# VHH binders against q01730: the designs that were tried, part 22

Target 1, 276 residues: q01730
Amino acid sequence: SKSLKKLVEESREKNQPEVDMSDRGISSMLDVNGLFSLAHITQLVLSHNKLTTVPPNVAELKNLEVLNFFNNQIEELPTQISSLQKLKHLNLGMNRLNTLPRGFGSSRLLEVLELTYNNLNEHSLPGNFFYLTTLRALYLSDNDFEILPPDIGKLTKLQILSLRDNDLISLPKEIGELTQLKELHIQGNRLTVLPPELGNLDLTGQKQVFKAENNPWVTPIADQFQLGVSHVFEYIRSETYKYLYGRHMQANPEPPKKNNDKSKKISRKPLAAKNK
Short names: E, the ipSAE of ESMFold2; O, the ipSAE of OpenDDE; V2, 0.75 times the mean of E and O plus 0.25 times the DockQ between their complexes.

## First folded at step 8 (VHH; framework vhh_8pnl_2)

Design t5 (at its last look DockQ between E and O 0.51; V2 from the best seeds 0.00; counts 0 for: pae E 3.0 > 2, unsure alone 60.5 < 65)
Fold by OpenDDE, look of step 8:
Structure t5 (fold): chain B 276 residues (1-276), chain A 123 residues (1-123)
Amino acid sequence: as target 1 above (276 residues)
Amino acid sequence: QGQLVESGGGLVQPGGSLRLSCADAGDTFDLYAMAWYRQAPGKERELVARITYGGRTNYADSVKGRFTISRDNAKSTLYLQMNSLKPEDTAMYYCAATKYTEWDLRPTSYDYWGQGTRVTVSA
């Protein structure tokens, strides 16, 4: 493989818009000489490295459309990441994020946000997160969400929403406002019921994906799942279910217990102390 | 994303051409990066070609200049035009899809795979 220096030089000399530095053992972006001088690049891949932080200098890469940090050790993002106004695809999957920076929702063109396998919950999202109204795909799988904020309904362009393997105890009714949704992944949560408003969505066709296994569904819903997704949606659209749902919600049942010990998650393991 | 279904494989003579197709049954085809992989008997699966959502392409050195990967988002279909075929191109060819942001060369990083279509190049 080419040296990092050579990659930077080639990109500069040949005006190559794409730089792939995946799996290079990079611990700091600052160690890559000349990286931040590559203002012409539109794609930067830094997946499968050992990054613990993203420096504010990332803002110097003003033309970035695709930024990939998949499978690193990133614990903190700079606020400057939201200054990338051309950013359309951001992959932060498989990192150590507990929070997103203030103003993160200022990315005006962001279409795909990958946050899978982090330490995020509903409190981790900045106040303006749901200003990301251009999002088409949001991946929040394998995090610690107990509640999906109702403001999710503001993301009306969402086509893919992945919430797999969280700790969700409910879905907000505003999920029914996502009229463009084609894929919904909610498997591996603590869901017992579905909001009737979910029935407003078309997720039962051959071109759609609805995954909802590994939830402690109440018996009436579980029975429908045995028959198929189409039956589930037919059922939750029924007046009978709406009535039952209302009564269920009024009873304010205790949420199911968390079954997954996430303490062993790699993202929660201490980082080896930098030998000063 | 829905099921990926490959077609277009077959028997061809050295120097011949084939066009493979991969139909995506899903409605989110344009949100995925797509790739062709191949696996010859007794060999590991290897990347042949990949294409981003934006149409940027990359090829294995062994097929560069001979193969062309393309996509039609309106038809939710991926193509592989194979020209100047060689016996060493004989393999099962697989279509793969991955989240665009998860662009990776490793087969394990792809979310969806087809069942494959067989290409045999023999005199």
Scores: ipSAE 0.463, ipTM 0.755, lowest interface PAE 1.4, mean pLDDT 92
Fold by ESMFold2, look of step 8:
Structure t5 (fold): chain B 276 residues (1-276), chain A 123 residues (1-123)
Amino acid sequence: as target 1 above (276 residues)
Amino acid sequence: QGQLVESGGGLVQPGGSLRLSCADAGDTFDLYAMAWYRQAPGKERELVARITYGGRTNYADSVKGRFTISRDNAKSTLYLQMNSLKPEDTAMYYCAATKYTEWDLRPTSYDYWGQGTRVTVSA
C-alpha cells in the first residue's frame, strides 16, 4: 500500500534490487518519477497495470534480470528492449502484441520468454528471433500461429515449449532437434498428424509432459492416443508411420476448419472497444 | 516440471515445529512458481504460502510469522518451515507448481500437484 514515489525512494535509499509496482493503475512508465534512475535493480514487476507502450527508457535499467509486464495493454515494444543484456526472464503475457521489434533476438542471456495471450503469429517474429539460443522456456499459448517456423530447431536448450490454443496445422520436423525438451504443450490446435521426428524425443516418461488433446488427429494417431501417449510415440517411430506421414504431407490436404471464435478475445479488440 | 513428492509430515504437539519438503526430479524446477496448500478433513484446499521463481513470497494471514516458504533450486526442492504449530494447522499439505506468473498465483491455477503429506497437531 506504499505510494509509487515511496517505492522508488525506498529502493534508491536502501539499494533494494527488486521493485514491485503491480496493480497500481499505471498507464505510462514515464509517469513514475525516478523509475529509470534505479539502475541498480535486477527485478521490476509492472504486472496488472494499464501500460499500452514501453518507452525506450527501459534500456536505462541496465541490470534487470527479471522484467514482468504480465496483464497490461502493450501493443508494441521498443527496439531498445534487446539492449537489456542481463535479462533472463521476460514476461509479456496477456498483452496486445502483434509483433516483436527488429533485433529482439539480441538478448543474449534470455532463458524464459512468456508471450501467452497476445496477437502473435509466425510473421510476428523478427528475423533474428531464433538467435535466442539460451532460451529454456518459450510460452506462445493463446496466439494465432498456424505454423511453427523450422528455425525452432536452433533453440537447442529449450526445455519447455507451450503452443496451446493456437491455430497450428503442422509441426516442423525440426521439433525433433530439441533434445533437451521436457514439456511440449500442443493441445487445442488444428493438428492432424505428428512429424515422425518428434519420435526422437522422450516425452512419455514420468519427468516429462506431453499434452496434445483437442486436435483433429487422423484415425491412426487418434487410436494410439486412446491407448496412451507412449503408444503414440511408439507408432510415430515406426517405418509404417514414416511412410504414411510422407504421403499425407504430399497430398497437402486442406487444414481442418478453425473452431474457435477469437474475435471476442479482448486482445483483438481496439482499445476504445475494450473500454466499453 | 516432473513429479512432485512431499515429505516431512508427522504428529507434533502444539507449539512444535516441522519442516516439509517437496522434491521435483526434473531440471526445470527453477522455471516454476511454487506453493504449499493444505486441506483439513471436510474442507476445501486453501493456500498456505507461495514463492515465485524469483524468490518473492506470500503467506496466508493464518500462518504469517510462523511459517516460512523457501526453495533450493540446486536440489530441486521446495520447503515449508512450520513453527509454533496449532491444532488448526492439522491438514494434508500439498505442494504445487505452475509454469508462470509472478504475483498472479490463483487458487487451483497450478499445473502440477503432489500427493500430499499429513500434519497432525495434537490438542
Scores: ipSAE 0.333, ipTM 0.673, lowest interface PAE 3.0, mean pLDDT 87
ESMFold2 (binder alone), look of step 8: mean pLDDT 77; pTM 0.795

Design t6 (at its last look DockQ between E and O 0.63; V2 from the best seeds 0.00; counts 0 for: pae E 3.8 > 2)
Fold by OpenDDE, look of step 8:
Structure t6 (fold): chain B 276 residues (1-276), chain A 122 residues (1-122)
Amino acid sequence: as target 1 above (276 residues)
Amino acid sequence: QGQLVESGGGLVQPGGSLRLSCADAGFTFDLYAMAWYRQAPGKERELVARITYGGRTNYADFVKGRFTISRDNAKSTLYLQMNSLKPEDTAMYYCAATKYTWDLRPTSYDYWGQGTRVTVSA
């Protein structure tokens, strides 16, 4: 493989818009000489490295459309990441994020946000997170969400929403406002019922994906799942279900217990002390 | 529920051409990066070509301009035009789809086809 220096030089000399530095053992972006001088690049891949942070210098890469930090050890993001106005695709999957920076929702063109396998919950999101109205795909799988904020309904362009393997105890009714949703992944949560408003969506077609296994569904819903996704949606659209749902919610049942020990998650393991 | 189905493989003479197709169902095609992989007998699966959602392409070194990867988002179909085929190109060719990410590792792909066999022989 080419040296990092060579990659930077080649990109500069040949005006290459794409730089791939995946799996290079990089611990700091600052260690990559000349990286931040590459203002012409539109794609930067830094997946499978050992990054613990992203420096504010990332803002110097003003033309970035795709930024990939998949499978690192990033614990903190700079506020400057939201200054990348051309950013369409941000991959932060498999990191150590407990929170997103203030103003994160200022990315005006962001279409894909990958946050899978982090330490995020509903309190981790900044106040303006749901200003990301250009999002088409939001991946929040394998995090610690107990509640999906109702503001999710503001993301009306969402086609993919992945919430797999969280701690969700409910879905907000505003999920039914996501009329362009094609894929919904809610498997591996603590869901017992579905809001009737979910029935407003078409997730039963051949090109749609609805995954909802590994939830403690109430018997009436569970029975429909045995018949198929189409039956589930037919059922939750029924007046009978709406009535039952209302009664269920009125009873304010205790949420199911958390069954997954997430303490062993890689993202929660201590980072090896920097040998000073 | 996502499926990829390859077609277009077959027997061809050296120097010949094939066009592979991969049709998808069960996922949002235009939000995925796509790739062609191949696996020859006794060899590891290797990347042939990849294409982003926006149509940016990358090819393995052995392609040397002989192959062209393209996609039709309206038809939810991926193509691989293979020209100047060589016996060394004999392999099972697989279509793969990955989330709206740029990752080259096979383990990162969300969907795989069953493959279509390409045999280049005199």
Scores: ipSAE 0.213, ipTM 0.662, lowest interface PAE 3.0, mean pLDDT 91
Fold by ESMFold2, look of step 8:
Structure t6 (fold): chain B 276 residues (1-276), chain A 122 residues (1-122)
Amino acid sequence: as target 1 above (276 residues)
Amino acid sequence: QGQLVESGGGLVQPGGSLRLSCADAGFTFDLYAMAWYRQAPGKERELVARITYGGRTNYADFVKGRFTISRDNAKSTLYLQMNSLKPEDTAMYYCAATKYTWDLRPTSYDYWGQGTRVTVSA
């Protein structure tokens, strides 16, 4: 039986670096007395709460390396989130974000960014987003991306990129610059072709994961998937495919229609009218 | 593509020790939270121990200091050192991994091994 007050007091008195306040019905971090005084903490877990915003005071927790807001109702983040310069892992999955704040990419140690199940699209990303060049894992699943910006190629340390269940109609050629990538998840999109530059990557081995099902692949690619993922990669590396890809993109075909209705997804529903 | 492989199970007498291993076969091991679960005959699968992405460990109450979960990222291997084994520890032991949860209490896991059998009898 631990209260929030006891958790804060215990961390302060025993100088405990990790605090878990998950599943406590917290609606505002400002209601947790003494939380922002915990100068020594390196990990704060606030998952499974009822947060709708994050106050600028989060910047007072200067030593955080892990910050977890998984499964809340957060609609916006303060620009001060990027002041957490020791932050390595940020979990914002299962929230209601439709934008990231200006300057978000200035967190220069960030290794893992979880944004799964939000309302993000390619216009939600601030101009410096792709300066997060220390990222090793980026989870953008269950959002509304129709394109992946070419600047994705700047994230050269990525080992995991998940774009599952978006509305992607294409992948940029710059995806081929992600030479450390071990896992790519693109299933559940509107993809018809793969850029030949994806063939630069080593995604077919036993240490790699490539998931691409539930896309309206053109027949030549779909046929290769029936033979196996290694055949897909051999095909897209071929001169035959490079020619067909070029002609496909020149034709500029109408993208396949969306086959999922996301309007009932909880992340799409606005919260009740805010106080004045 | 990619699967967890457990080993180290076997027959042991009460009070004995075993060391279970779980090898990562095909994903970026150090980016996963890992757990050991067990399923005794006639029982539901239950958590034994968990190690978070950041290295923090949690144990089920019944462990009472007898087991230690650890990981070796250089070898992509998860371990469970089990000491002071009792007959009620007899079960199939599974390792599990999830790639996007940093909670101390993940509700589901993306990957599971096939299990390794532990039998404690005199």
Scores: ipSAE 0.262, ipTM 0.636, lowest interface PAE 3.8, mean pLDDT 87
ESMFold2 (binder alone), look of step 8: mean pLDDT 78; pTM 0.797

## First folded at step 10 (VHH; framework vhh_8pnl_2)

Design u1 (at its last look DockQ between E and O 0.28; V2 from the best seeds 0.00; counts 0 for: pae E 2.9 > 2)
Fold by OpenDDE, look of step 10:
Structure u1 (fold): chain B 276 residues (1-276), chain A 123 residues (1-123)
Amino acid sequence: as target 1 above (276 residues)
Amino acid sequence: QGQLVESGGGLVQPGGSLRLSCADAGDTFDLYAMAWYRQAPGKERELVARITYGGRTNYADSVKGRFTISRDNAKSTLYLQMNSLKPEDTAMYYCAATKYTEWDLRPSEYDYWGQGTRVTVSA
């Protein structure tokens, strides 16, 4: 494999817009000499490295459209990441993020946000997160969300929403405002009911994906799942269900117990002490 | 993304051409990076070509200049134009879809796979 130096040099010399530095054992972006001088690049892949932070210098890469940090050890993002105005794809999957930086929602063109396998919850999102109105795909699978904020409805361009293997106890009614949604992944949560407003969406066709297995559904919903997704949606659209749902919600039932031992998540394992 | 279905495989002579298609049944085709893989008998599955949602392409060295990957988002279809085919190109060809990631993604990391279409290059 080419040295990192050579990759940087080649990109500069040949005006190559894409730089792939995946699986190079990189611990710090600052150690990659000349990386931040590559202002012409539109794609940077740093997946499968050992990054713990992203330096604010990332903002110098002003033309980035794709930024991939998949499978690193990133615990913190700089606020400057939101300054990348051309950024369309951001992959932060399989990292150690507990929070997103302030102002993260200031990205103007972000379409795909991958946050799978982190330590995020509803409190981890900045106040302006749901200003990311250009998002088409949001992946939040394998995080620690108990509640999906109602502001999710503001992301009206969402086509894919993945919430798999969180700790969700409910879905907000505002999910029904996502009229462009084609894929909804909510399997592996603590959901007992679905908001009737979900019935406003078309997720039952062959071209759509609705995954909702491994939830403690109440019996009436569970029975419909046995028949198929189409039956579920027909049911939740019914007046009967609306009534049931209302009563259920009024009763304020205790949330189901957390069944997933998330202590074994890689993102929660101690980082090997830097041998000082 | 829905089921991926490959087509277009067959028997062709060396130096011949073949066009593979991969139809995506899903409505979110344009949100995925797509790839062609191939697996020859007794060999490991290898990446042939990849195309991002934005249309950027990469190729394995062995097929560079001969194969062209393309996509039609309106038709939710991935293509592989194979020219100047060689016996070494004989393999089962698979269509795969993934969220955007690096070029050297492991096959296990792809989200969706087709069943494959067989390409045989023989005199």
Scores: ipSAE 0.378, ipTM 0.719, lowest interface PAE 1.5, mean pLDDT 92
Fold by ESMFold2, look of step 10:
Structure u1 (fold): chain B 276 residues (1-276), chain A 123 residues (1-123)
Amino acid sequence: as target 1 above (276 residues)
Amino acid sequence: QGQLVESGGGLVQPGGSLRLSCADAGDTFDLYAMAWYRQAPGKERELVARITYGGRTNYADSVKGRFTISRDNAKSTLYLQMNSLKPEDTAMYYCAATKYTEWDLRPSEYDYWGQGTRVTVSA
């Protein structure tokens, strides 16, 4: 158990590129003396702390490629976060975010963005969010999204998209533009139909993942899920389904009721229960 | 899915060493947190070691100091170097992978599992 001071000194003295300050009870990054002087580091882990804010000084860590704030109490981010020009991995999972800062989409190299277990919805995303065209993985699980903006189709390098445990009532047709997608997680939403354009994707092979359980699927789709995921994709590609989908959209049915009991969602279960 | 393939198991004397490998045939290896689990006869599957994208490791107390987990993202391969092997290390060893996260997970919450490779340490 090294002190925070010793961790900073050792990184400076040995030119260590990776600093791990997880689970140290840190309430403010400004209380970690010398932290922002470590301009050489490429990875900073501050997971499992008590941070409520991130100071603009984070931009002084100009060589960061990995920044991990998982499991804190962060309520907002400084606009300077997007000035981290080398950042490839940003973990903000299990925090209290309800918005992202203006200009957030200006990060030029971001490949992985973890936002699971926050208070985000479709209105939380800044206007340039979908300019993050280098993203390979986007985790939006356990938020409050009711729709996924059509601009999702601009993220053409996505290989993993997780929307588990939101309040989604629909998926946009632009999901079919994500031709590199290998994993799609949409379980635990309010989805009744799938856009036929999802059929453009190959999500049924041995190297792919499609998880869609715990949705109120209409009977024709629910029947295909009982046969297997490959049957679902064969069905949604059919002219029969395209007709059904068109009729469903024209009828404009009321969305299924929300389930406001979030305590049973996988990311919100106690860690001890998850380890058994 | 993800098709993880373990190799390197075998029969070894107490005090010996083995190096296990887990190759991923998929395109997204570098996006995963990865782990080794083991299952001895008549016991539940237990965590041996895990590693994040940035190389942060965590070990079970019973193997700390003897086993080393590592990964080579360019070769899409996870390793477990096992030194000073003991008879109680006898088990089927499995590699596992899940989405990038630092959330602790039960075995049922990993998305991908290998078939396993057997390690036998005979007295």
Scores: ipSAE 0.336, ipTM 0.666, lowest interface PAE 2.9, mean pLDDT 87
ESMFold2 (binder alone), look of step 10: mean pLDDT 79; pTM 0.806

Design u2 (at its last look DockQ between E and O 0.38; V2 from the best seeds 0.00; counts 0 for: pae E 4.4 > 2)
Fold by ESMFold2, look of step 11:
Structure u2 (fold): chain B 276 residues (1-276), chain A 123 residues (1-123)
Amino acid sequence: as target 1 above (276 residues)
Amino acid sequence: QGQLVESGGGLVQPGGSLRLSCADAGDTFDLYAMAWYRQAPGKERELVARITYGGRTNYADSVKGRFTISRDNAKSTLYLQMNSLKPEDTAMYYCAATFRTEWDLRPSEYDYWGQGTRVTVSA
């Protein structure tokens, strides 16, 4: 394959806006000489490498629109990531993140945020996270969320929300404010009931996706899933269901027990050795 | 994702060409990675080509240099230009889409599929 040095030189000499360094065994971006001098690039792909951190120097790539760190070993991000004012697509999936840096929500153009398969929970999100009001797709699958903060309702341009395989025990009523939502993935959680406000959304048509299997639904809801998703939405819009939901929440029942073992998830395994 | 609809299949002589299209009726086409798969009678479904939302492509070895995958996000359409066709290319061709960023997905892991368009290359 072409050396990393040659990839940098070609981009610099030919003013190439896209640089793909995926699957190159890179342990540190600082070891890629001249990378941060490429101020002209709009896309940087570093997927399938061995990165454990991202240096503050990433902010020097001020014209980035796409930044892809999928499938690395990243444990933390620099606060400077949020200074990438042109960033539209950020992929951090399959990493080891347990928090996002303070100020992360100040990215002004972000449309797609991929955080699937990390160690995030609701406390991992910085206070301004929900200022990311330009988001069209948010992927939080395979994390450790037990609740979804009510501020999710501020992301009114959201078209895709994936929360598959978390530990969610409830969805906030503010989910019903996501009127542009086309796809909602909540399968593989600890959900027993749905907020009636979910019924405000149009998720039952052939252009929409609602996936909710592998949850410990209460019998009235489970029965509707057997008939089909449209029956679920008809039911949760009913006055009968609103009373069921109200009584369920007032009773404040203990959440269903967790039945998955995440201790062997690769994102939680200690790193064998750090790069020098 | 809306309905994926393939078109452009047909009967062609060896060495000929076809252009397949896959139209998406939904509004989120630009958010997905997409692929073409094919299935010959009696065989398993196999990858032909993949394209990311950013335009990065990958091809099966059997079609490299002969097939070109492309996308037009403004028209919500995926294409497969098939040149130098061989009898072994005879199959039902399917488009697939995913919101996942995983590169090595199995067919069962794609979120959306079309009904397929038939390509027949005479022996």
Scores: ipSAE 0.238, ipTM 0.625, lowest interface PAE 4.4, mean pLDDT 87
Fold by OpenDDE, look of step 10:
Structure u2 (fold): chain B 276 residues (1-276), chain A 123 residues (1-123)
Amino acid sequence: as target 1 above (276 residues)
Amino acid sequence: QGQLVESGGGLVQPGGSLRLSCADAGDTFDLYAMAWYRQAPGKERELVARITYGGRTNYADSVKGRFTISRDNAKSTLYLQMNSLKPEDTAMYYCAATFRTEWDLRPSEYDYWGQGTRVTVSA
């Protein structure tokens, strides 16, 4: 494999827009000499490294459209990441993020946001997160969300929403505002009911994906799932269900217990103490 | 993403050309990175070509200059134009899709796979 130095040099010399530095054992982006001088690049892949942070220097890569940090150890993102105005695809999957930086929602062109396998919850999102109105795909699977904020409805361009293996106890009614949604992954949560407004969406076709297994659905919903997704949606659109849902919500039932031991998540394991 | 369905495989003579297609039944085709893999008998599945959602391409060295991967997002279809085919290109060809943008993904890291289409190059 080419040295990191060579990759940087080649990119510069040949004006190569893509730089792939995956699986290089990189612990700091600052250690990659000349990386931040590559202002011409549109794609940077740093997946499968040992990064613990992203330096603010990332903002110097002004033309980045794709930035991939998949499978690192990133605990903190700089606010400057939102300054990447051309960024369309950001992959932060399989990291150690507990929070997103202030102003993260200031990205103007972000279409795909991968946040799978982190330590994020509803409190981890900055106040302007749902200003990311250009998002088409949002992956929040395997995080610690108990509540999906109602502001999710503001992301009207969403086509894919993945919430798999969180701790969700409910879905907001505003999910029904996502009229372009084609894929919804909500399996592996603590959901007992679906908001009737979900019925406003078409997720039952052959081209759509609705995954909702491994939730403690109430019996009336569970029965419909046995028949198929189409039956579920027909049911939740019914007046009968609306009535049931209303009653259920009024009763304010206790949320189901968390069954998933998330303590074994890689993202929660202590980082090997830097041998000073 | 819906089912990936490959087509276009067949028997061709050395030096011949073949065009493979992979139809995606899903409505989110343009959000996926796509790839062609191939598996010859007794060999491991190997990456042939990859194309990002933005249309950037990468090729295995063995097919560089001979194969072209392309996509039509409007048709939700992936293509592999294979020119100057060699007997060594004989394999089952698979279409794969992923949301991931890494170039060096393991087959197991792809989210969707087709059933494959057989390409046989023989005199």
Scores: ipSAE 0.440, ipTM 0.756, lowest interface PAE 1.7, mean pLDDT 93
ESMFold2, look of step 10: ipSAE 0.172; ipTM 0.591
ESMFold2 (binder alone), look of step 10: mean pLDDT 80; pTM 0.816
ESMFold2 (binder alone), look of step 11: mean pLDDT 80; pTM 0.810
OpenDDE, look of step 11: ipSAE 0.381; ipTM 0.743

